# VHH binders against EKC/KEOPS complex subunit cgi121 (cgi121): the designs that were tried, part 22

Target 1, 174 residues: EKC/KEOPS complex subunit cgi121 (cgi121), of Schizosaccharomyces pombe (q9p7j3)
Amino acid sequence: MILPLFPETQVHVFVYENVSNCAAIHEQLISQNPIYDYAFLDAATILYKKQVYSAIIRALEDRRDEQMKTKTIHSEVILSLSPKTEISSAFRQFSMTKKSKNIVVVKIDSKLTEEEEFERLDKLVEGNRVEFSDEELQKLIDFKVLKKNYKLDPSTLENPLASILSSIALRGYS
Short names: E, the ipSAE of ESMFold2; O, the ipSAE of OpenDDE; V2, 0.75 times the mean of E and O plus 0.25 times the DockQ between their complexes.

## First folded at step 1 (VHH)

Design q14 (from q1 with D99E S100Y T101D L102S Y103L F104L S105Y D106E Y107D P108S E110S; framework vhh_6qgx_2)
Fold by ESMFold2-Fast, scan of step 1:
Structure q14 (fold): chain B 174 residues (1-174), chain A 124 residues (1-124)
Amino acid sequence: as target 1 above (174 residues)
Amino acid sequence: QVQLVESGGGLVQAGGSLRLSCAASGRTFSSYAMAWFRRAPGKEREFVAAISWSGGSTFYTDSVKGRFTISRDHAKNTVSLQMNSLRPEDTAVYYCAAEYDSLLYEDSSSYDYWGQGTRVTVSA
């Protein structure tokens, strides 16, 4: 995908269900293995494609403005999903864990095509790749997790998109 | 109740060694990452070393790399820090910490459980 505000930035987003090796992936992430330089998100926290894209745009804006709070663009995407600026809280809320079963993987600044990234990730992730679509994400979301992470009222839970996007865009201003 | 209890601190001369131990009780920590942090008088808490839940990855702050070794014993529910070639700048209270799922092993706010600390004094 090409983002109008960041036309030179290559962005790829992948979704895997029924992942059996999240503990092994987690170990590689904490060892900072460059092969695993992606944002690994728990799919239980992601309801819409726009939620992921909004976090990516926010992270890229923070990088452009030299205001990143984390060490990598991929960790900044994870932080940007959170309505608060506390880094540890954001990672606990949105990042993949050893217990995760379904994950969303984001790659920014890829020098590879989407097909080449798929080939690379399929070797790292032991799960079933599914389409990055609202329909597939809605099969993997945990609404209790979503409600807690974004502090959603019962009245907003039927159509939470606007509230989620506002939380991402306005992080740190409320 | 869940407790982390540090031991092994003391007074040592520069160039000496100490081994710190952290014993966990109240639950098993086999799925937790374990870390050591330290706080020198008048300073903020500083990351020292961490070991992953599997024990397969270890991390150190630059000032202790090559001198300190973190290890764990899953059967005994313990984590240890072997400190060699100690320097006066290593003088601090050392804290054991445990955390379930953080990729932020250097961030003290990511850790769920903390011990009360053990004091290490290194004389010149």
Scores: ipSAE 0.013, ipTM 0.458, lowest interface PAE 7.8, mean pLDDT 86

Design q15 (from q1 with S100L T101E L102Y Y103G S105D D106T Y107E P108S S109A E110G; framework vhh_6qgx_2)
Fold by ESMFold2-Fast, scan of step 1:
Structure q15 (fold): chain B 174 residues (1-174), chain A 124 residues (1-124)
Amino acid sequence: as target 1 above (174 residues)
Amino acid sequence: QVQLVESGGGLVQAGGSLRLSCAASGRTFSSYAMAWFRRAPGKEREFVAAISWSGGSTFYTDSVKGRFTISRDHAKNTVSLQMNSLRPEDTAVYYCAADLEYGFDTESAGYDYWGQGTRVTVSA
């Protein structure tokens, strides 16, 4: 996928259910194994495609403006999902953990096609691929986690999209 | 919530060894990456070593690589720092730190939980 504001940047997003090797993947991420150069998110924290895209756009804007707060574009995506500019909190809130069961994986600046990235990720992730769609994400979300991460009150839980997108876009500016 | 308590500091002569231990309390300790930082008199906290939540990956600052070894005991909820071939320059207060990390963070700001520190003095 190509984002209109960043036409030179290749973006791929993958969703996996029932992942059995999250502990092994997490260990590779901590060791900074370059084969695992992706943003690995816990699907329990993601409700909409637009939520992921907004974080990607924010991360790309920060990279363009030389204002990244983290070491890689993929870690910047994770930070950008958080309503606060606090790195450790963002990673605790949104990153895959050893206990995760369903994950969302983001790849930026891939020189591989989407199909080639699928083939690579299928070797790394022991789970079932599903479509990156609002319908599939709705099956994997944990609304208690979402409410806590974005500080949503009962009135916003019925339609949280605007609140989530505003939190991502206005992080550190509101 | 995680609470950390360091122990094992003391006075040792150059070339000697010390083993520091960090005891963690709290049910989620096993999910956190752990690190050791130190602060010498008049300096800011500097990174020393880190270990992943599983204990399978370790990272060291160049000045201690080959001399210090970080390890983890999941049954005892402890992380240890074995310090060999100690030098006067290793004199500092040593701090245990914990956080969930996506890759090793060498910055103090990346860690939310800290112990109170244990003092290490290396004499010539």
Scores: ipSAE 0.000, ipTM 0.128, lowest interface PAE 14.5, mean pLDDT 81

Design q16 (framework vhh_6qgx_2)
Fold by ESMFold2-Fast, scan of step 1:
Structure q16 (fold): chain B 174 residues (1-174), chain A 125 residues (1-125)
Amino acid sequence: as target 1 above (174 residues)
Amino acid sequence: QVQLVESGGGLVQAGGSLRLSCAASGRTFSSYAMAWFRRAPGKEREFVAAISWSGGSTFYTDSVKGRFTISRDHAKNTVSLQMNSLRPEDTAVYYCAAVEDYFSGSLEPDEYDYWGQGTRVTVSA
């Protein structure tokens, strides 16, 4: 996808369900293997496509303004999903874990097409790819996790989109 | 699971030096970012210094910059704090802390997962 405010930045988002090798992927991320330079998110934390895009836009704005708080654009995406600027908390809340079963994978600045990235990721991820859509994400979300991560009360949980997007856009200013 | 044990504390005169060490046991220590905290009598824990999992990035609190140096040895599973030009206000129990960081980001010290039991440092006037 091409973002209107960042037209030269190539963005790909992939969703995998029933992933069996999350522990192996986690080990590669700890080792900082360049092949795994993606943002690996736990799908239990993602409800909307707009949630992911908002975090990407925020991360790209921070990079443009030379205000990134992490060392890579992909780790900045993970941080940007959090309503706070605390890096370790953001990673614990949104990153895939060894026990994750469904994941969302973000690639920024790819030199490859979406089809080529898919072929590469299919070799790294042992799971079933599904469409990046609100319909598919809503099958994978854990509402208890979402409520905790964004501090949603019962009145906002019925329609949380605006609250989530506001939290991402105003990260660190609350 | 990670267990941390501090050593190297003791009594030293103002202007002197001490080297604290923290030994970690358990798997994948090299993937952990490490930090030192201290607690003076009657006060809360205060951040002192942190080092990334790779050892390539360090961060210090303003009161110790230029005097303290944090380092790590992956082969020995240790993190060290070299404390130079010690002052009476450096008197505290020093704790090491660890957090698993699968990206080499900057870590918030109060989010650390594992803690040692502490080693006492006393700096006399």
Scores: ipSAE 0.000, ipTM 0.139, lowest interface PAE 15.0, mean pLDDT 81

Design q17 (framework vhh_6qgx_2)
Fold by ESMFold2-Fast, scan of step 1:
Structure q17 (fold): chain B 174 residues (1-174), chain A 123 residues (1-123)
Amino acid sequence: as target 1 above (174 residues)
Amino acid sequence: QVQLVESGGGLVQAGGSLRLSCAASGRTFSSYAMAWFRRAPGKEREFVAAISWSGGSTFYTDSVKGRFTISRDHAKNTVSLQMNSLRPEDTAVYYCAAGDEYLGFSPEAYEYWGQGTRVTVSA
């Protein structure tokens, strides 16, 4: 994918369901293994494609403006999903855990094609790839987790999209 | 549904300033990119300025860059265009637009439009 405001930036997003090796992936992320340089998100926290793209755009804006708070663009994506600017809280809220079963994987600045990244990820992730679409994401979301992460109240339950995107947009921005 | 209403147009002398405002209704405003377009008498609609859904990215057509500033206020559900150092060639009807593209520069990228507000800059 090419974003109109960042035309030189390659973006790939992959969704996996029924992942059996999340604990192994998590250990690789803690050890900072460079072959795992991706944003690994828990799909239980993602409801819309726009939610992911919004976090990506915010992370790219922060990188452009030399305002990144984390060491990599991928960790900045994870931070950007959170309505707070606290790195540890964002990772606890949105990152894949050892107990995750469905994940969303984001790659930015890939030197590989989407097909080549998929082949690489297929060796790292023991699960079934599904389409990155609102329909597929809505099968994997945990509404209890979503409500907690974005502090959604009854007035936003009819359509949480605007509230979620506002939370991402206004995260520490001034 | 998103509904847009522009205000702030009027008559101003060259070198003057005007602030245009666009009020949006509906729960989806904060998820949309917002833009200002203008149409001068006898001409087609042209891009003026755009702001991303986050407000972190702005883009301007070359002829207004440095003179106009686009901004948005999520709490008030508004987008504004501050127009400084106005020139007679800025005379046009100004339109507010909203689209679910992340940032668009053509009218086709925007789904929702206001009715327009007239700006006349006298020599």
Scores: ipSAE 0.000, ipTM 0.236, lowest interface PAE 13.6, mean pLDDT 82

Design q18 (framework vhh_6qgx_2)
Fold by ESMFold2-Fast, scan of step 1:
Structure q18 (fold): chain B 174 residues (1-174), chain A 126 residues (1-126)
Amino acid sequence: as target 1 above (174 residues)
Amino acid sequence: QVQLVESGGGLVQAGGSLRLSCAASGRTFSSYAMAWFRRAPGKEREFVAAISWSGGSTFYTDSVKGRFTISRDHAKNTVSLQMNSLRPEDTAVYYCAADRGIYSSTYLRPDEYDYWGQGTRVTVSA
């Protein structure tokens, strides 16, 4: 995928459902296995493709402007999903945990094709690949988690896209 | 065991240049964010420069921006700091540091880094 504002930055996004080895993946992330250098998100927190792309764009803008708050572009994507500026809170809200069942995986700056990244990730993730689409994400979202993370009231929860994107874009300004 | 070893320090006159290198051994560091910190005698460690695990983003403290360049070589598992237009106030022991990766919280705080080198001394004479 090529982003209009960042045409030289290669971005891949993958979705896995029914993942049985999230505890093992989490342990590999903590132990710093270099092949796990991706942003691993809990799919329960992601409702739209645009939500993920907005976080990626914000992270890339912060990197361009030398204003990243975290040490890697992948951790900056995780932070950028949060309407809060507090790093540990953002990771608790959006990162995969040992208890996660469905995950969204983001890779930035890959030198590999999307298919080559799939082959690599399929060796690491014990789950079923699904299309990165609003339809598939809608099947995996937890609306209680979404409401809590973005502080949505019942009236906005029926069509929350604009509120979510505004929260991501305005993080730290309001 | 993970180890970081700095090299390239020395004595140089103001306006001169030095290139510091940090070699990582033990475990692969390709997924680690890498940074340089410095400490003058009697002071705390302060941030100098950092580079993301991918090498795609770099960060500098204001006092060195435009003069110092950080880079990394994944194949050699090294990170380098090219220091140009050196000033007497750049005199310090320079430390290489590595952080555990994608769940790290910030590049600016020394206590966020898991691995540290022993340091290499840079002295800039007037």
Scores: ipSAE 0.000, ipTM 0.148, lowest interface PAE 12.5, mean pLDDT 81

Design q19 (framework vhh_6qgx_2)
Fold by ESMFold2-Fast, scan of step 1:
Structure q19 (fold): chain B 174 residues (1-174), chain A 123 residues (1-123)
Amino acid sequence: as target 1 above (174 residues)
Amino acid sequence: QVQLVESGGGLVQAGGSLRLSCAASGFTFSDYAMAWFRRAPGKEREFVAAITYSGDSTFYTDSVKGRFTISRDHAKNTVSLQMNSLRPEDTAVYYCAARLGYYFRDSSAYDYWGQGTRVTVSA
C-alpha cells in the first residue's frame, strides 16, 4: 500500500480468520521476539480498511513529529485506533488476546517484500488468510465491541464510518 | 478545475466579529473534510478549525474554542468560519483546506488549498 502523505513508507496489512494459535503468538509478543514485530489487532474491533489506514497515518504523523507515546511504530498504530490517549486501555480495546479468533496484522517499514511477509506470517499464524477488504472485515467485526470502543449510539452504529474516523483523528484533541 | 475561494476577511477592532466563507468547486464537496488554517506574520501555518465531511463533528484549536464556530452548507458547497470576540493575536491570513475523508490537524494532509483571506484585528 502507498500512502500519499508517506510514499516512502512500506505498509502491509493482512487478515486471518479462524486462528488457532493466538495464545502462542501472545506469548511471543510478551517475550518481545523480534520476528513478531507487527501490530496484532483483534479483527472484532475493525470494521473498515479506512479505520486501519487512519490509525497508520496518525501513527506515522506522530513519529514524524517526534510525538510517539509508545516505543514502536506498531504499538503506536494500536494506540492510534483508540479515541482515548491512555495506552493500556487502547491495548485492551484493540490488541489481539489469547482468546482472539480473527486478527488483522499490520507491518510498517518492512525489510521484506509483501510476498516475503506473506510467507513469513503464514508460518507464524495458524489460520486462513483472507483479503483485506471491507467485505471480509465486516464478516469478522463484533458490533457490540465496536459500539463500546467508540461510544457509538444506535443511530451512529448504522453508519459508523465518519464517527470512527473522527475519533481516531481527534485522539488527544480536546 | 478544483478551486477553493475564501472571502469575508478585512479589518476589525478587538472584540469585533467577522464571518469567513469558502466556496468549493471542481470536486465532490460532500466527500471532503473542510478546515481553516491561519498564518500570522512571521509565524508557521497553524490549524484553526475543522468540520467532518458529514458535518456531524467540529474541531478547534484551544485558543479559538468558544469564540469561533465552523459550519458547512452542502447545498451551496461552502464552509464558513464565524469569528467572535476577535483579538489582535488572531491577525493572520486564513486559508480554507479540503481533505478527502477524515480531517487531520496536520496541514500536510490536505489535498486542496485556497489562496487565503487576510484578517487584521486592531488593538
Scores: ipSAE 0.000, ipTM 0.110, lowest interface PAE 17.7, mean pLDDT 83

Design q2 (framework vhh_6qgx_2; at its last look DockQ between E and O 0.82; V2 from the best seeds 0.00; counts 0 for: pae E 7.8 > 2)
Fold by ESMFold2-Fast, scan of step 1:
Structure q2 (fold): chain B 174 residues (1-174), chain A 123 residues (1-123)
Amino acid sequence: as target 1 above (174 residues)
Amino acid sequence: QVQLVESGGGLVQAGGSLRLSCAASGRTFSSYAMAWFRRAPGKEREFVAAISWSGGSTFYTDSVKGRFTISRDHAKNTVSLQMNSLRPEDTAVYYCAAGLFPYSTDEADYDYWGQGTRVTVSA
């Protein structure tokens, strides 16, 4: 995928359900294995494609403006999903854990095509790839987690998209 | 209550310039991406330019790159399109739009629309 606002930046997003090796992947992430240089998100926290793309765009804007708060663009995507700029909290809220079952994987600055990244990820992730679509994401979301992460009240839970996107866009603003 | 109102359209000769403005009322748009679309006589509406939430990212359709500049003023709640080196093919009704998703060139991703302002460029 090419983003019109960042035409030199390649972006790929993959969704896996029923992943059986999250503990092994987590071990590779903490050891900083360069093969695992992706943003690994818990699908329980992602409701919309626009949620992911908004975080990516915010991270890319922060990188361009030399305002990144984390060491990598993939870490910055995870931070950008959070309504605040507290790094530890954002990672606890949105990152894949050893107990995750469904994941969303983001790759930025890939030298590979989407098909080549899929072949690479298929060797790393023991799960079923599904379409990156709102329909598939809505099957994997945990609304209790979503409510907690974005501080949604009962009135916004019926249509949370605007609240989520506003939270991502206004991160760091009063 | 929420309205986007365009202004600045008119008749101009090829090679001339116009500045379009879009004023938002009823709410602030600090979390919204702002865009300009246009519709030429007998054609579908097409994307022209967009500016992100922060104003830090802009995107233009290839036919206007280097000639048009989109900008925004958060304090005034306005977005502007400076159009230079105008060509007859720029003749269209120009629409201001606001949406929460800053990536899109798709009309469907914009929640608020103005009524349009007409630009005519004579050869």
Scores: ipSAE 0.207, ipTM 0.592, lowest interface PAE 5.3, mean pLDDT 86
Fold by ESMFold2, look of step 4:
Structure q2 (fold): chain B 174 residues (1-174), chain A 123 residues (1-123)
Amino acid sequence: as target 1 above (174 residues)
Amino acid sequence: QVQLVESGGGLVQAGGSLRLSCAASGRTFSSYAMAWFRRAPGKEREFVAAISWSGGSTFYTDSVKGRFTISRDHAKNTVSLQMNSLRPEDTAVYYCAAGLFPYSTDEADYDYWGQGTRVTVSA
């Protein structure tokens, strides 16, 4: 997809459920294998499409303004999901781990169509692709993890989207 | 919850300038992306301009690019649309909108809307 503010930046987002090889993918990410140059997120931490797009947009704004805190745009997306500024905490809370079952995968600066990017990614991920939609994300979320990551009170659970997006927007101002 | 109040509309001759203002109240203003939309008589509402929650990113529809400038003032909780070189086709009711998405041109992403302010540009 093309974001209006970043017309030359093509972004693709994929969702996989029942992934059997997260440990292998994790080893490749640690090894900095360039074939795995994506943001791999644990789907248990993602409830909304807007959550992911908000993090992408913030990462792209920070890159444009030379304010990135991490080495790559994909790692910056992971940081941007966090309400806090600590890089290690953001990765611990949002990145895919060896124990993850379902993942959200983001590619920024893609030179490929969505179908072409999917064909490459599908060689790397052993799981079932599902639609990137709020309906599918809701099936994969862990609400206990979501509440912890964004410090959602019982009173804010009625509108968790607003609280989540505000946390992403206000990082660095809190 | 956020309440939005537009002001600054009126009648102006083609080639003239007008500044619209939108005062926001309620929850923290700095968490909202802000936008202006407009509706000409008998037409659908269309996107005009947006500014990100931080104020660092702006976007304009092609027909107003270079003529309109969106800006925001976090201290005053306002967003403004400076409209220069106005044309009769700019005649519309202009609406201020706010949403928690960091930036969007899609009106479905905006949760709070003002009542609108009328701008009429005479030939």
Scores: ipSAE 0.013, ipTM 0.480, lowest interface PAE 7.8, mean pLDDT 86
Fold by OpenDDE, second read of step 3:
Structure q2 (fold): chain B 174 residues (1-174), chain A 123 residues (1-123)
Amino acid sequence: as target 1 above (174 residues)
Amino acid sequence: QVQLVESGGGLVQAGGSLRLSCAASGRTFSSYAMAWFRRAPGKEREFVAAISWSGGSTFYTDSVKGRFTISRDHAKNTVSLQMNSLRPEDTAVYYCAAGLFPYSTDEADYDYWGQGTRVTVSA
C-alpha cells in the first residue's frame, strides 16, 4: 500500500500465526541476513492496525528528518512502537523472539506488489498467513504484555487505542 | 478533552484567498494529528487536508492540491489552512478536527471537532 503522508513509499504488512521457525528467523536477523530485511514483530504485542501504521509513520518521519535512533528503517519501526526511547527495551517489548508463535511482518520501501512480496516472504516464514485486520490481531494479542508495554491501567483499558497512539506520538517528547 | 475553535471564514471572490485558523485547548496538542473537513450546502462532510503530529507531513484531497496548505504551530496550539485560488465549489463550512491517527481521511478517526467557519466563494 501507499501511505498518504508518504506517497512515494510503499509499505506491506503481513500477519502469520502458528509460525514454527521463529528461532531460525531470529538467527538470521542476528546475523543481519539481507534477505530478512523486514521488521518482525511479536503479534502478542500488537492490537490494532493503526498501532502498526502509526509506528511506521513515526519511523518514516524520523528518517525524513534524519532523526532515526536505530540503524535501519525496520528497526526504527520497532522502536516507534514503544513509548520509551531505549532501543533495547523497545526490541524486548515488541520484536519477534525465538519463542514467538505469531508475528506481524512489516516491509518498508517495497519495490514489489503485495502479492509478490508475500511470495518472497512466504519462503522465509513457516506459518499460516492471516488477514492484517483488527479482528485477527485481537485473536493473537496478549493483553498482559500489552498492558505492560504501554502501562495501561483500568481507565485507559477502556480505550487502549488512544493510549497506544498517544504513546507512539509522544515518544521522546516531554 | 480538547476544544477546537475555528476562525477566518468569510466571503471572497473566485480566485481569492482566505486563511483559516483553529485554536486547540489543552496540553496534549502534540499527540494529535490535525485535519480540516468541509461541508458544502446539501452535501456530506468531506476530508480536505491533514497534518501529522509533528507537522512535518501533510496530505490533501485531490481537488485542493496545489491550492490549499495546512500547517500547525505547536507553540500556539493552532492549525491553519491557507486557501488560495478559491473556487465557488470550495464554498462550505470548514471544520477543524483532532485525532490520534496521523493520516486518516475518515472523520470517524477524529475525536474532537470545532464548530466550523463558513467560507463563501462567489463567482
Scores: ipSAE 0.843, ipTM 0.916, lowest interface PAE 0.5, mean pLDDT 95
ESMFold2 (binder alone), look of step 4: mean pLDDT 83; pTM 0.851
OpenDDE, look of step 4: ipSAE 0.272; ipTM 0.673

Design q20 (framework vhh_6qgx_2)
Fold by ESMFold2-Fast, scan of step 1:
Order: C-alpha cells, then sequence, then structure tokens
Structure q20 (fold): chain B 174 residues (1-174), chain A 124 residues (1-124)
C-alpha cells in the first residue's frame, strides 16, 4: 500500500487463518530471530483494514517524530493499536500468542516485493493465506476481545469503527 | 511565510448556525492535519474538532458531536467548521491549527501553526 504522508514507505499486510505453528513462531519472536521481523497480530483483535492502517500511520508518525517507545517499527505498530501507552498491556492485548489460530502480519520497510514476502512468509507460517479485506477480517474477529481492548460500550458496538480509530489516534505516550 | 487566516466569526442567536473558514498558505497543506480549538473568556484553549491530512477521519470533543462538522478542501487549501444548534456556551475565540506528525489531536502543544483566531458570540 502507498500512504500519502509516507509515499516512500513500503507496507505489506498478510492474513493467515488456521495457523498450526503459532507456538513455534512465538518462540522465534522471543529469541529475537531477525527472520521474524514483522508485526504478528492476533486476528481476534482486528476488525477493519482501517484499524491496521491507523496503527501503521501512528507508528510511522512516532518514528518520524523520534517518539518511538519500542525498539522496532513493527513493535511500534503493535503498541499503536492500543488505546493506552503501556507497552506490556499492548502486547498482551494485540500480539499473537502460542494459542492464536488466525494472525495478521505487517511488514514495513520491506526491500522485497509483495510476492517475495508471500514466498518468505509461506515458509514461516503453517496456515492458509486469505485476502486482507474487511470481509475476511470479520470472519476472524472475537467481539469480546475487541470490546475489552477498546473499552466499547453497548452503543458503540453496532458501529465501532470511529471509536476504534479515535482510540488509536488520541492516545498519548506516557 | 506560513499563515492560517480564520474568517466567518460573528454574533448569532442561540439555536443559529455559523460557518468558520481557515485559509492556509506557506506550507504543503495536503501534508498537514487541521484542527479547530477555542478559548472562552478566562479559560485555556480547548480542542473542538480535527480532520486528518487525507480527510478520511474526523475527531470531535463530546460537547459538539452532532452539532459541528469539520471539512477540508485540498484544492482551495481551506478547512471549515460548520456550527449548528449553537449555544451560549459555544461563545469563544476559535483558532485554526495545523500539525504534521503525531496523533495527539487534543493536545495544543502538538500543533505547529496557529491562526490569530475569530470571535464567535452566541446570545441567549
Amino acid sequence: as target 1 above (174 residues)
Amino acid sequence: QVQLVESGGGLVQAGGSLRLSCAASGFTFSDYAMAWFRRAPGKEREFVAAITYSGDSTFYTDSVKGRFTISRDHAKNTVSLQMNSLRPEDTAVYYCAAKRFGSLWTQRTEYDYWGQGTRVTVSA
């Protein structure tokens, strides 16, 4: 995708369902294997493409402003999904876990084409690729998780997009 | 020279409408998010509304949601605030502001450029 404010930044987003090796991927992330330098998100927490794009834009803005609170742009994307500035809380809320079954994978600053990243990720992720679309994401979301993560009240659950985007945009870095 | 010039302020009766405009010059308007703040007598500047650089998202303080609408015109380098159902408590000097980076929309200190303000008086 091309972001108007960040036109030189290459962004790729991938969605995998029925992933069988999340525990193995999680171990690689803990060991800081550079091959796994992506943002690995639990798809149970992502309802809209715009939610992911808003977090990416926030992370890129924080990098430009030299205000990143994490060590990598990919970790900053995970933090930026959270309505609060607490790093450990954000990772517990949005990162994939050993028990995850469906994941969203974000790559920023890739020197590879989308097709080359697909080939690379297909070797790392044991699951089925699906389209990055609101329709596919809505098949994988857990509304109880979404409600908890964004503090949604009953009135906002019917149309949560604006509330989620505001939560991402209006948080501060404590 | 960066300039933000507000217009459209004035006197209006409670329940009336007013449209504020802000003309931007001296910077690449399409790279900047735009916002409106207001300052009532004896108070600090308060966030009112904001619109992203693309125009795809808008943000409002709770007291104006459903009454005020922010919009932008990239061809004319303007941002506008349509104010409907005005109340005496909306009386303030309204300021146009621009920011390039960061997503802290309600924080005055995040904004790079500010207009001089336009006065809005709502009579009971």
Scores: ipSAE 0.000, ipTM 0.097, lowest interface PAE 19.2, mean pLDDT 83

Design q21 (from q19 with R99S L100R Y102W Y103L F104L D106S S107E S108G A109D; framework vhh_6qgx_2)
Fold by ESMFold2-Fast, scan of step 1:
Structure q21 (fold): chain B 174 residues (1-174), chain A 123 residues (1-123)
Amino acid sequence: as target 1 above (174 residues)
Amino acid sequence: QVQLVESGGGLVQAGGSLRLSCAASGFTFSDYAMAWFRRAPGKEREFVAAITYSGDSTFYTDSVKGRFTISRDHAKNTVSLQMNSLRPEDTAVYYCAASRGWLLRSEGDYDYWGQGTRVTVSA
């Protein structure tokens, strides 16, 4: 995908359900294995495609402005999903854990085509790849987790998109 | 009630050895990566060593690599730091920390912290 504000930046987003090797993937992420240089998100925290894109755009803006709080663009995406600027809190809220079952994987600045990234990730992730779509994400979301992460009140839970996007865009300013 | 309790600090001569231990309670120890950080007098807290939740991978800051060894014992809920060939520059308060994240060299990635144990290395 091409982002209007970052037309030279290639972005790929992949969704996997029923992943059986999250513990192994998590271990590789801790080891900073460069093969695993992706943002690995728990799908229980993602409701909309626009939620992921908003975090990506925020991370790219922070990189452009030399304001990244983390060492990599992929960890900055994870931080950018959080309405707070605390790294440990953001990772607890949004990153894949060894107990995750469904994941969203983001790749920025890929030197590979989308198909080549699919081939690579399919070797790393033991699960079923599904379409990156609002329909598929809605099958994997945990609304209790979403409510907690974005501090949604009962009225916004019915239609949370605008609240989520505002939280991401206004991170650190409210 | 999460607690990390450090022990094993003390005074030692340059070239000597010390073993620090950290006893963890109040959380599922095997779900957390564990680390040691230190703060020398007049300095900021810095990363020393980390071990993944499985114990399969370890990380060290350059100045201690080859001299310090981090290990963990899941049966005892402890993480240890074996410090060999100690130098006066290793003088610091050593802190045990626990993380569920993967930015293990970043102080901000840690959920729980101990109160620290003092290590003094004399010339």
Scores: ipSAE 0.011, ipTM 0.311, lowest interface PAE 9.1, mean pLDDT 86

